# Ledger of designs, part 24: VHH binders against Mitochondrial mRNA pseudouridine synthase RPUSD3 (RPUSD3)

Target 1, 326 residues: Mitochondrial mRNA pseudouridine synthase RPUSD3 (RPUSD3), of Homo sapiens (Human) (q6p087)
Amino acid sequence: LGVRPVPEDAGFGTEARHQRQPRGSCQRSGPLGDQPFAGLLPKNLSREELVDALRAAVVDRKGPLVTLNKPQGLPVTGKPGELTLFSVLPELSQSLGLREQELQVVRASGKESSGLVLLSSCPQTASRLQKYFTHARRAQRPTATYCAVTDGIPAASEGKIQAALKLEHIDGVNLTVPVKAPSRKDILEGVKKTLSHFRVVATGSGCALVQLQPLTVFSSQLQVHMVLQLCPVLGDHMYSARVGTVLGQRFLLPAENNKPQRQVLDEALLRRLHLTPSQAAQLPLHLHLHRLLLPGTRARDTPVELLAPLPPYFSRTLQCLGLRLQ
Short names: E, the ipSAE of ESMFold2; O, the ipSAE of OpenDDE; V2, 0.75 times the mean of E and O plus 0.25 times the DockQ between their complexes.

## First folded at step 8 (VHH; framework vhh_gefurulimab)

Design g9W (from f6L with F104W; at its last look DockQ between E and O 0.67; V2 from the best seeds 0.00; counts 0 for: pae E 2.3 > 2)
Fold by ESMFold2, look of step 8:
Structure g9W (fold): chain B 326 residues (1-326), chain A 123 residues (1-123)
Amino acid sequence: as target 1 above (326 residues)
Amino acid sequence: EVQLVESGGGLVKPGGSLRLSCAASGFTFSNYAAAWFRQAPGKEREFVSAISWSGSTYYAKSVKGRFTISRDNAKNSLYLQMNSLRAEDTAVYYCAAEPGLEDWYDSHEYDYWGQGTLVTVSS
C-alpha cells in the first residue's frame, strides 16, 4: 500500500534554528476558541446555523433521496429540546424546496462518527430501503463501509471481529462493555452478539487506515471492536484507555476498571501529527461512514454507490501519517 | 423468554385521551431502548415515540406535545399517554424493544415486538 512518512521538524541548520515548532499545528477557531481541528461544528451553534451547515453538507439529491455528509459530533436523535439532525429536518426540508414534505432518516452515522446520512421525502421509499439494509446485514452482505484511522496496526490485513456487547450506565456515563463467554442470563440482560468485518487499506507511522463494515447495530460497536483488536480508533476518548502498553506489547485492560479517559498518544505519534498532548486530548473521532451501497432500480442493475468525502481533520491526519485511501 | 404485551387500546372520541401500557417479561427491561410504533390500515408502520435506556425521550413530529412516553423499570413497563387524539391517530400501536440502539426511529432495527393494541378515534 502507498505509505509516505510525513516530514518532521528536521531540516538544514536545525541546531541553530528557532523555528523548531510543529508543522501543521491546528489553530483555534470560532467563538468558543478551544477546537484546534478544522471542519468541526461549533459547540454553541444556533438552530439556523445548523440548518445552513446541513444544507451545505448535501452531497447528492435524486428523486425523493437526499444524501448528507454529516459532521462529527452531531447527534441524529437526542434528548427533548436538544439540537439534533432529527429536530431540524422540517427546516432542512423547507430550505431544500421540498414544500411541506418532511424528510425521514433512512440510514445515518452515529453522533461521534462523521459521514453519510440518507434521507427520504417519501415514506414508502424510506421503508423499502430500511428493510433492504436490515435484510442485507442479516444475510452478512455489508452495505456500509466506514473509514477509520487507528492507533496501532491490526495483525491481520483483514478479518472479522465478533464480540458480545452490553450497555452499562456508570456514574452518569453510558458505556459499551464486551462480555466474555456470554450466558443465557446475559442474553436476557441485553447482551447482544455483534459482528464487523475489517480490511487494512494502508499503514504508516504505527497507524492504519482501516475499512470497517458493521453487520450488526450496537452503540459504539466499531470503537469497541477496534479496541478489542488492540488498535483503538484515533480520537476515541471513551474506550481507548482499555488498551495498555507494557514493554512494547499491547494488551486489554479490564473494561469494568477503566472509565472513559482522554486518549493518550505516544510522543512519536504526537510529533507526526504536530499535536501537543492537550491538543490530542481534543482529537475528533476518526471514524467516517464513507460508502453506502443501495439497490439498483431493477434486480439486474448495478447497485448504486453513495460516497461522502473525508472531513478536513481526517484528511490532515492521513497526510501527516503518510496514509492514502486507495 | 422475552415478551412484550400491550394494553389500553380502545375506542375514543376526537379530543379524548388514552393511556397505553406495555408489560415486559423474561428480560431486564432497563437495559433496552423501548419504542412505540403504529400502523394505520393500508399504511406503513411508522415511528411514534422512543425512550432510551437512560431515559431520554423522542417523539415523531405528528405526536409531539400530545403524546408522552415513559417507563417504569421497577415494573418492567412502558407507557404512552395519548392526549388530544385525532382521527389520524387511529392505528394498531406496537411496543418494541432492542438493546444497544443509538437511533431509535427505524422499526426494522427492533427484534422484540408486542402483538399490538388497537386505538380507534371516531366520532
Scores: ipSAE 0.554, ipTM 0.815, lowest interface PAE 2.3, mean pLDDT 83
Fold by OpenDDE, look of step 8:
Structure g9W (fold): chain B 326 residues (1-326), chain A 123 residues (1-123)
Amino acid sequence: as target 1 above (326 residues)
Amino acid sequence: EVQLVESGGGLVKPGGSLRLSCAASGFTFSNYAAAWFRQAPGKEREFVSAISWSGSTYYAKSVKGRFTISRDNAKNSLYLQMNSLRAEDTAVYYCAAEPGLEDWYDSHEYDYWGQGTLVTVSS
């Protein structure tokens, strides 16, 4: 009866080598210095970087239409060699997978404004929509709505701004100047009658959120129109100096004697915006093409609305001022 | 009466050159932005080049390096020097003018137009 010795189970002690995961040096991302103006294009962007930024700025794609939320400061058109939306359209088209079709600009916010850019890969569609916008404008039907923050509150909650405007070359800069009581001769000399609708949406801290609907096209029309209301657009470093203040009363200064100067904000507004005077001097223009109305697919269809969200810096300003876009 | 009159169109061989002219009258041309547009048969009108009242110039990609826009305010004239012409440049070329224009690309923003001049590039 041979008692077979039960083999001793050699317990292989699996020493779990605690591989000390190297303490990843949490590089303290230094406090992302609260750049007061988030959402701006970096200075000195390469062509490639701009294309990437514009690709990221796409807010909608429907059929041949591409809608962008253009950052403030990007020109649509410009001089040869200048980095513009137009200059990168071929690369943007390729980047978006449009190999044989080049995007065309249907409608765009200007250089100093942020917001909607409507592009089309179909030339016929582009032409049709451009005709629609022109017809609407001629019929005094607003199709574009801008949001602006103003230093000051318009006297009326809503209204029309009518002004004759001309371009003048002053000290090497092209400036839009209002013309009082334009004659027929003035019109033939390049003076144009302009019209915008405005509506005050909200007020706070001596500022207003204003919706603007231009019915005409002229360089810096909306900025000058708001100056004529004695409420310069916040961040308007070109035309804000045309509004003077004496004993709390605002008045219009002659354009001929007032060169572009950085907008100067009062101490109360600086405190509200949490800005130093130096930072305020760099404040971006608070003018945003927020809404475009397109024709319906059929003649009887309801208009299609395109929307571009507010830039981060714009939203921050609204928060600081207690203003809400309804 | 405001008028823009184009001239200088014609038949040219590929690789050839033409100079278009646009004569303005009835308004102060020097205070206007001016542009060239073209329309090929069966195609939409397209932007070619623009010049601001201050002399800043802009070109469509398709013509950049080949075409040169210029103006003579003393003569109330707009010019388009076209070099290295290609078959695809065949079109009716239009002169346009507008005061206070911010962007050049939209033909519908121009109030004044010429009747156009035909450019045909053919071997």
Scores: ipSAE 0.590, ipTM 0.828, lowest interface PAE 1.0, mean pLDDT 89
ESMFold2 (binder alone), look of step 8: mean pLDDT 83; pTM 0.849

Design gSer (from f6L with Y32S W53S F104S Y105S; at its last look DockQ between E and O 0.61; V2 from the best seeds 0.00; counts 0 for: pae E 11.0 > 2)
Fold by OpenDDE, look of step 8:
Structure gSer (fold): chain B 326 residues (1-326), chain A 123 residues (1-123)
Amino acid sequence: as target 1 above (326 residues)
Amino acid sequence: EVQLVESGGGLVKPGGSLRLSCAASGFTFSNSAAAWFRQAPGKEREFVSAISSSGSTYYAKSVKGRFTISRDNAKNSLYLQMNSLRAEDTAVYYCAAEPGLEDSSDSHEYDYWGQGTLVTVSS
């Protein structure tokens, strides 16, 4: 009875192939696509990031005054919970080493514009400057100078733009609308006579660098005033559609029938700006509060000038168009 | 003629509430930025609250969470509900407005002003 030797069970050496987890290819974030517009605030900025950005945007500090070059697109005020300049003033104050003193907005460029924001840590100084600006406005003395790039060239090299304007709520948005021959009733309903001075500084490629001095305050006044000149501001996606072109002739379209549309640039201008139509549709408003005049330290002193440099995207545009700010 | 008329001021105890009203004539609040300012004795006029033409509201730090600004377009009126009043809130309160102004943070851009109403917070 031959004891058949039980074949030795070939131990399947489970070589645990340590599957080298593929080193997650750090997808090299492709070259940050050349955002055609440098100097814009990123979308979805955190509160801290905004404070840092604003700190970096400080262009001058003199006594209680802090001067910022506000980026385009930052609202000064807004709804509760909205990230605005006003909403971060406490943190900005702290960030700037102002422990017990809160910064107050004395004067600011609007949401859609870039440029000067004047802040004060001293309420008395703020009040004094506010009075100065109010008095200047009442006296029709310009204190603010904006730079704008326009699609089109104004017919005159300099002049005054006078228009009656009203706010209309259309499709959930407040739009500034010009009113022809305002009646007394219109005035009672909130129609305001507005005035701006303008000067063409440079022209090129069918565009103009224009200095604007508002003498009145009204929402989107400068944009609408330039539309009335048939030269919309570059990047004006709210009011540019009010200017039509037929056979090379520009004309004003009625506001009532023209909803805000993205600004459409001609092919020649697109080429000159090195923009695709899609990029052009995202072109930021080229309106910059460049200069503010402050009162001198003494009543007889010459006014003090505050200046904010042009944002990078604005400067790029000027370069592309061969325009120079003198 | 453009007029702003404040009302609702008076004497109130600390912790009390008061509602200020501002009635506008000669223009409409609905198309205007509107704001409340106050001036305490011996102090400069200071910003309290504002409402933009779009309805955005904002407040001075000192009154945030206690005061509420609102507008009634039908009544062409501006209001300031003041709760949890403090002695430091004692001041003449002024209503201000600027037609066509969207951003009301520029408080010195207001052209229309009321005569003010006195609020006294005293035990």
Scores: ipSAE 0.176, ipTM 0.648, lowest interface PAE 2.7, mean pLDDT 87
Fold by ESMFold2, look of step 8:
Structure gSer (fold): chain B 326 residues (1-326), chain A 123 residues (1-123)
Amino acid sequence: as target 1 above (326 residues)
Amino acid sequence: EVQLVESGGGLVKPGGSLRLSCAASGFTFSNSAAAWFRQAPGKEREFVSAISSSGSTYYAKSVKGRFTISRDNAKNSLYLQMNSLRAEDTAVYYCAAEPGLEDSSDSHEYDYWGQGTLVTVSS
C-alpha cells in the first residue's frame, strides 16, 4: 500500500524508509511518433477515457478518502469547456461506487506536476484536513514532498530556498518572477516571500534526484526555486531558459531573458537520455507530488503517510541517469 | 489597509436572484485568487465558488448552474450572480482573496476576508 505511518517529527529525518517504484520498466518510448515518454495522457482524450484513466489512477481508498496518482498535464480546474479533474468528478465518483456522495478535492498536485490528489466524499472530513494543512503551513511544518529530476546538482546536499516571487504578465502569459529586496509596495502588489526545503537524494550524469517540500504556496514556486539554484527541473519549458551557461559555469540571465523557451539540454545529457533535441523539447515536467502527511486519529499519534508511485517516464529517466531512490 | 467589502445581500423570495459584489483595495486584486464562502448560524463555513488569478472558475455542487462567479480586475471587484435561490442558500456570504495564490477552494488558504453580507431566502 502507499500509506505508511511516520514518526511524529516526520520530514527529511525518515532517511531509512525505502522508496517504492516500478521495476523492469526501462522503455524510453511513449506514444507513437516523436513522443517517447510512457505514462502520459493521450492527445485527443475523450471525457469517458479521462474517467477511465482516473479510475485506474486510484492508489488508495480509506473511508471517505480517495487518493489518486494524477497524470502530468491534467489540470484540476480550467477554462470553460476544458476537460479537468473537477469536470469529471461526478463520473469518477459513480465509477468508484460513491453514487450518493460527490467527491471534493482536498489537496492536489498542480497541472504541470504529477502525483498525489486527495479527494473526500465527506465535507466535514475535507474541512478538518484543510485546517490541518493550514496549521502545518503556518507552523512551517512540511506536509507535502515532491520528487524532481534536475538538470544540474545543487552544491549542498540539503537546504532552504527563500525567494520573493511575483506574477508578471509577459507576452500574453503570467509568469513567476523573483524580486530582490521587495518593498512594502511590492508586497501589497502581490509579491510574496516563499520558502521550500530541498534534499538531494541521488546524483548522476550531471543531474540530481531532489526532494522538495514547499512551505508556502505560490504559482510555479518549485520550478522557479530550482531555477534560482541553477538546477532547473527536467522538462521545465517555462523557466529553465533563465539559466545560462558559459564555459561550464551556470548563471541567472537578466530579467529581459525571462521569456519562456523550450528547455535545451547539453549533448551529453541528450545521449544519456537517448533523446534527440526535438524529443527533449517534448519532455514532461519531472516534478511529482510523491508523499503527503495526514494527521493521526489522536493528537499524539504518528501522522499517516500517503504515497504516489513515480510515473513511468520519471522512472525511465532515473534509470537512464543512474539515479536511485534510497 | 487591505479591505474586502461585500454588498448586495438582502431578502429575496425563493426562485429569485441577487448579485453580490466585493470591492477590493490595498492590494493587487488581479494577482490574487478570489472566492465566495458562506456560513449559516451554527454551521461550518462552506465553499461556494472560486475564480483563479488566470480566470478559471469552479463551484460547489449545491450551487453549480445557479450561481456565476466573475471578476472585474479594472474595478478590483469580485461578483457572484445568484439565480434560482432556495431557502437553503440563506447564509452570510464572505468574499476572500489571497495575493499570489493561483487558486484554492480551501478557506484556510485565504488570509484576506470581508465582513460578510447576509442573504435571506424566505417565502
Scores: ipSAE 0.005, ipTM 0.414, lowest interface PAE 11.0, mean pLDDT 80
ESMFold2 (binder alone), look of step 8: mean pLDDT 87; pTM 0.884

## First folded at step 9 (VHH; framework vhh_gefurulimab)

Design h10W (from g61R with Y105W; at its last look DockQ between E and O 0.51; V2 from the best seeds 0.61)
Fold by ESMFold2, look of step 9:
Structure h10W (fold): chain B 326 residues (1-326), chain A 123 residues (1-123)
Amino acid sequence: as target 1 above (326 residues)
Amino acid sequence: EVQLVESGGGLVKPGGSLRLSCAASGFTFSNYAAAWFRQAPGKEREFVSAISWSGSTYYARSVKGRFTISRDNAKNSLYLQMNSLRAEDTAVYYCAAEPGLEDFWDSHEYDYWGQGTLVTVSS
């Protein structure tokens, strides 16, 4: 085993990152009403301000590779004219001293999540890594690990979440909806079977810190997978309302309740987080692409690990809830 | 049955223009990300352009500023307007689609493909 330091199976790595809490319980921080949660992207950014924020978000540079810790709420792609990661890549490349070299997105966390974005100034390197990630995932070897805080504690401490998902147009919004027992006709309507692995790494205050490893790619997969576990991700203002509670028992609400609503937290959880209901409605999604495994540069090299630190709002939540990595 | 059919290929002189179409049938096209890829003789298939579910567009460096991707969900169609064509644009062009896809530039993420349409750019 000394020559194979990283297991290749479809499980979680327990030694990839370990962090002990630096302090005890969360201290009161005062009101959060008119100000964003710590570490969020400001409203109404100029193009230049976005480039500056992204340059400050660089966590690693190695050869042609540039690794960012993307702030929550920044879209990777968008319509022409919209400020997105893709739209400012030329300016980012210049600010990083890469001359006329074009940065390409190799892998990115989505708009509502935070965490790792891997860019490359070398097209050959970008292509090789994209191929690697796709092949690894389809071989059931996860390379991406997300951290999430959930409202609720999954019944099992680890396992698989398998669901057929489709995109559906509901009240003018396109949403991801699970499909029970999909038929061949459902596949033609764009239903795709999805799979994620999860592991509960800490629990406290009725919440869990969960590691998630997707083995398929589908829009909003991780948020919907956690809703199906009756443990929506904290700050999920798109899908969390699908979980109801009656007499202390959680259940999935009927399909007509798929409409997005701001997440509602119970009174005890609001007190633990030191938030009013109005502030909780502005809570950022607690879903963070924390770890990526890259192939080594040579055939015998072990995979390289990239890490993105948790955002300040994420760390504050962990402190308030007494959640710790093992 | 699920079907993607490209059309609009042909012979064109350098500097000319062509408009490729991809007609989708047998599935709900509006729920899919869609893309164009191309394969030149003796080469591997490469990304040309994509349009996401939400209307976001992306272009390979080699075609940026010259090609425009668009879709018409009412007609279940994907288009590629190709301007300022060059000899190196000569290839078979393929359309592809995949439901729920966010990494739309990666060909390994698409399961649905057309048969291709040949574009030849020569004097």
Scores: ipSAE 0.548, ipTM 0.801, lowest interface PAE 1.6, mean pLDDT 83
Fold by OpenDDE, look of step 9:
Parts: sequence; structure tokens; C-alpha cells
Structure h10W (fold): chain B 326 residues (1-326), chain A 123 residues (1-123)
Amino acid sequence: as target 1 above (326 residues)
Amino acid sequence: EVQLVESGGGLVKPGGSLRLSCAASGFTFSNYAAAWFRQAPGKEREFVSAISWSGSTYYARSVKGRFTISRDNAKNSLYLQMNSLRAEDTAVYYCAAEPGLEDFWDSHEYDYWGQGTLVTVSS
């Protein structure tokens, strides 16, 4: 009984015509318009993206300390729901492998500035360092050094800027305004005497690279201090309008009558920076917390320096102006 | 003389609520940032909450959603509404004020301090 071999069913290889989904026209992302300012945070970052950006911004890790080079424009604190450094500290801590200990801010550059942020996973260390910074300032020992590019050159190559400052709410914006000859009453009304040291490091094209060392803390202190020197910080769209120019002479304009306006740069400076007026209106603040001095491990030890590299846009500006950070 | 005087501390059960008050005098409180700090026994003073000169509020993660900071400038007063209190909230709570402050979390930046009020959360 010959078992007829059942014919091997020719499996109809249904050639699944891979319909080549039309290669969606790679909309040529138009030439990434040469955003003249590299190193800025994109607008509308997600929380996750911010955490990733901050992780990438870590410049040093020593013991409980994490040092970041914060990008310009990132607020440290803000309103509820606002994306800030403070708001993402838990996620940042986790992303850095700190499971049980949350990072806390020890020192930070302000929103409009770039540069050093010092974080600690140890509350005692944080407190100790905060105390150190405050005591140092009170003892007129600067621990923070900012780099600024100014429109204009300070009259002196180095010196002290002393000014009394107050906060005022003008047209829905909080502004720092200088107060002349503050009385005791003014002090009790929230006027604070402020002090910064400055040193001109380099000059070129009517601009200066200036190192600033604040010895006091006040909102926008360094910006206002430079305005008082008639050399507003490049990219200062808040306070630069307080410096007027008549017949080539700069003078201070009253704060009460001068609302924040975009910084206006002269044509020569625009050419030097290779910027259009429109681009210049978007120029980021050239204020960078470059150096922090920490106490040594022992009381007699040399201070430890933390450094944050200049952001790319800042470095570009220096190159365009022929300024060098020594 | 500049003074900050805290009140409203006391004993409360877990899950309970308490409202702290800080009365400011001798200065224009409305022009100052104000904050609450707390210090538990054997621990460092820690940031709890702050309210800016403009009224923006800030909270430590540990108290976010449970505590509410507010101010009444007409009364020169700062408040901290504390809800859903936990044993770990047990501390002396301090009121602080400083003009022009941006780093609200740094206790060392504040020049004016109260004497503190004790909050004990215990079953």
C-alpha cells in the first residue's frame, strides 16, 4: 500500500509588496538659520529635556558637590509650574545616581546669567559653604568672579562700584534702581547698599571684558552697577536704556522715565559682531559666573577654584571683538 | 527696631493643620522678600518656603502641596499654612526677611530673623 507522498503545498510566497511608503519629503529643515547665538537653551523644553541638558552641563563632581555650568536664561527659581533648576532638582539627582540624597542649591548664577551652579547632596556641606560665602563677602573677600562684556569701556581699569539699590515695580516688571544718598529710613524701606569690585581685563572695539566680583547680593546688581559705569553689559535689554549718549558722551538717565528697552548697539559694533539689528535685539546677556572660590579642606588649605567655561556665544563675541580672557 | 515675631506654633497630630504667623515691625515689610525656615533638633536649618517682593512663591519639595506661604502687606505679616503635617515637620520655624534677594533658599542671605516658633507633630 504505497503511501503517496502528499504533494508539498507550494507556499504562495505572498510577496508583501512593501509599499514604499512615499519617503515623506524630508522637509528640508530650512538651513538651521545660523542662530548667531550657540549654547542657548531651546525654548519650550520639556522637563526631561531640561534634566538631560543639566546633566550634560555638569562640569565637576567632588564628594557631595556637583558643579554645573548653567546656560543663560534658565531660572533657578520661579513661579509654580515654571520650569526652573530648582523644580527639576529631584530628577537631576536621580539622573546623577543620587538615590537617597537630593541635591540642593548652594550657589547659583541668576536667570539671565550663565555659569557656575554649585549643588550639594549633603545638607551640612551646603550649609557650611553657604556660610562661608556669606562670611567671605561680609569680610570683603570676594569668592565669585563674573565675566562680562560691556558696551563701552569703564573709565577706570579697576575699582569699586558702590551703590544703594532698591526694587521697584514699574509697568509690571521688577526693576532694580539706584538710590542716591540713602537715608536710614530708605534702608528700612528696603534699600540696600551694594558693592562690587571690577577689573577691566581687555578692551577692543569700544567694548570691554570686565571681571566683576560682587560683595553683596541684590537682584540684577551687576547689570545695574555696570550701567552706573555707563557701560551696560552686552545683551542687557533691561537696564541698558538707562545709558544715554549725546555727542559721543554717555550719561545716566533717570530710572523712572526710562522703561526697559532692547539694547541698541551702534552700527560699528553691529558690524564687528556680524549682527543685524534684529539679531542684536536677541543678544543674550554676556554675564557669566566664571569662577567660585571654595574653602580648602582644611582651614589652612588653599582655596579650591571652580571654573565654568564661557558659553559659545560669549566666546564668539570675544573673538569678534578681539578680547581675550587671560 | 526691626523685629520679626513668629506665632502659631504648637502641638498637632499627624495629618493636622497649623497656621504660623510672623509679624514684622520697624521696617517696610512689603519691600522685602520673606521666607520660612525650619530647624529640627540636631539638623541644619532648612528652607521651607519663600515669597518674593512681587508675591511669587517658592517651596521646598518636602512641603510642596502641603504648605502655603502668604503675606499681608497691610498688616506687615507673613503666614505659613501647614496642612497634612507629618512627624518630620517637627521643628522650630523661623521667619526671615531680606530686600532684593534672589537666592531665597539661602538662609545666610537673610539679615532679619525672628526668634522662631516650635511646631511639634506627634501622635
Scores: ipSAE 0.744, ipTM 0.890, lowest interface PAE 0.7, mean pLDDT 90
ESMFold2 (binder alone), look of step 9: mean pLDDT 84; pTM 0.856

Design h28R (from g61R with T28R; at its last look DockQ between E and O 0.91; V2 from the best seeds 0.79)
Fold by ESMFold2, look of step 9:
Structure h28R (fold): chain B 326 residues (1-326), chain A 123 residues (1-123)
Amino acid sequence: as target 1 above (326 residues)
Amino acid sequence: EVQLVESGGGLVKPGGSLRLSCAASGFRFSNYAAAWFRQAPGKEREFVSAISWSGSTYYARSVKGRFTISRDNAKNSLYLQMNSLRAEDTAVYYCAAEPGLEDFYDSHEYDYWGQGTLVTVSS
C-alpha cells in the first residue's frame, strides 16, 4: 500500500548514458522535499529483482569476464542471509547464460560507493587478475580511479594522502579512525598505513570533482582520506561530521566527536543543489569507481580500460555545481 | 612477529567431521579479520569462511550450513568446525588475517598466513 518507488536503477547502462546529455540547468528532483535520488536501488528489493537489476547493470562481457556498474548501497559481501552481490552470484550466472559456471568477484566498488564490479566465470582468470591488481597497487601503479564530488576544494590540485587507519567500535557503530604518529605496536594492534592519490578535475560552487586512486585497501579509506583534507565526500553520512567550521575555517573535530551524523551542507550549497536540509541528509555517497585498467591478454597487448557511467544522481550534482569530468 | 599456525587436519571419511584450529601470536588477533582459505591440488586457493574483527561471520556457498567459523579472542584462536565433509572438501586449509578489510573473498589482500593443514576426505 505504499507508493511504488520510481525505479532508481532505471538508468543502468543505456539509460544512465542518456541522462548525461545536455539539458541546460539542473532541475529539481521529485515533487516533495524528501524525494529519493534517481538511480538508487528500490528499497524493498527481492532476490529475483536484484538479479534482474544486476543483469541490467552489465556494461561489458569478454571471455570469462563480466563487468557491472554496481548501484550505490549494494554490499559485495555480508552476513549469511543478507542480500549481497556475493549471495546472488549463482543466479546471476544463470541469468547471463553461464549455466553452472560460478562467477567470482575479481574487483568491486564497496557498499557505499557505486561503479565497477569485475566478475569472472574462470577461477584461474580471477586469481590472475586479483594478483595483478594487488601487485600493481603495491608497486604504486594505480589501476582503479574513483570519481568523487567533495564539499570543499582541496588546497592542492593533486597529491598523495597518507594516513594510518584503524577500525574502532564506537557507540554501536564500526568506524574507521585515523591514528596520528602510529608506533610499531600500533601496527600490531591492527593499525594500517594507507595511501591514496588524488587529482582535482574541476571546481565550482565551493565543491570539487576529484579523482581518487587508492593504493591500499582499508574500510572507508577514501571517505576518511577526504575528511582529512577537510573536504568530505558529498553524501558521506558516516565521516563528514568530523569536519567542523569556526569563523569560516575548517578543522578536524576532536576524536570524541566521531559518532556518525547525517551530512550538513551550508545554505549556499543547498540552494545550488536545489535541496532542503532534509533531502541533503538523504544524499547518496558521491563516490564512484569510474575506471579500471586491466592487463592485456598477453604482456605485449595494450591494457584494457573498463568504464562505468556515472549514476544519474551523480551526473545531476555535477550539472547543478557546474562541474565537468574532462 | 606475526604468526598463524593451523592444526587439526587429517583423514576423514565422507560425512565425517573435523575441527581446525589456528593459533595466532605476535599481534592483537581480535583487531583483525580472520579467514579460512583452502587449496586443492591443481586448483586456485579459494575462500572458505571469514569472521570480522567484530564477530560477524561469512561463508562460501559451497560450505554454508556445513562449516562453522568461530574465534576465541582470549586464546587468540580461530576455529573451523567442518561437518558433513565431502570429497570436494579435500584441500590444504590456510588461516589468514588482515586488518581493515571490508570484503573477505580475495586471498591476495591478506598479508598474514599460516603454513596450512591438510584435510583429506576419502574412504
Scores: ipSAE 0.737, ipTM 0.885, lowest interface PAE 1.2, mean pLDDT 85
Fold by OpenDDE, look of step 9:
Structure h28R (fold): chain B 326 residues (1-326), chain A 123 residues (1-123)
Amino acid sequence: as target 1 above (326 residues)
Amino acid sequence: EVQLVESGGGLVKPGGSLRLSCAASGFRFSNYAAAWFRQAPGKEREFVSAISWSGSTYYARSVKGRFTISRDNAKNSLYLQMNSLRAEDTAVYYCAAEPGLEDFYDSHEYDYWGQGTLVTVSS
């Protein structure tokens, strides 16, 4: 009884036709339009992306203190739902390995400025430092030093800028306006006397690198102070229009009649900066909180310096203008 | 004389609601940013909420969605509606005002302060 060998099942080699998924047309990411300004926050960042950006912006960590180099344009505080530094502090804390302690803002550069943000995971430390900063300012001891590039050169190489400032709502925008000879009544109406020290560090191509040390806090104080010096900060699209030029002479224009306009740079400066007028209209504010002085560990100890490097766009501008931060 | 006077504090059960008021006098309150701070026993003063002179509102994360800051410029008054109160909300609440502020988180930037009102949240 011959056991017929059962024919070997022809293994249907299912040639899995690797359907070559059509190489998705690498949409040539159009030339990343040469954003002339490197180091700016992309528009429409997600919360996660912001946290990552801020993590990358950490420049120092000492004890409970975290120091960031905040990019220009990031608000510290804002409206509900607005993406701000304050709004992402919990996530930032977690991302930095701070599980139980949330970071608090001790001191920060404003929205339009870049530079130092000091955070603390210790509320007592935060409070102590805030108190120190306020006390120092009241004692006319500057603790914050900003770097600014100005369109124009201040008449003096150094000095004090004193101005009374108020906020006004003009055409849906909050603007800081100088007040001449404020009365006591004006002060009670929200006018604040403001003070900044300034020092010209370098000059070139009709511009200046200026160090600014505010001793008071007021919205856009440093921008307005520089406008009062007839040298608006480069990239100041809010207040620069308050400086007029006639026959090469600069003068202050009244705030009431001069709405915010994009800063207009002369052709010589545009050439020097290698910018088109359209690019210049997008020029970021060249105001950077560069240095903070912290108290020493002991009352007699030398102050501790925190430094934030200049943003790339700022550094580029300095190079183009032949300005050097000493 | 510039004065800020808080009121509306008291004892409330967890989950309850309370409305704090701050009456301003001696200055044009409408031109000032205003804020609420609180200080719990043995803790540092912390930011609760702020409202700009233009009416933009800001909240600490801990109170967001539960507290509402508002102002009545005609009455020179600041308010804090507190809902869904928790034991951790127990503190002395202070109103503060300052012109020209953009960042409201630093209590030391405020020149004008009230005396505070005690809020106690307990079962």
Scores: ipSAE 0.756, ipTM 0.894, lowest interface PAE 0.7, mean pLDDT 90
ESMFold2 (binder alone), look of step 9: mean pLDDT 84; pTM 0.859

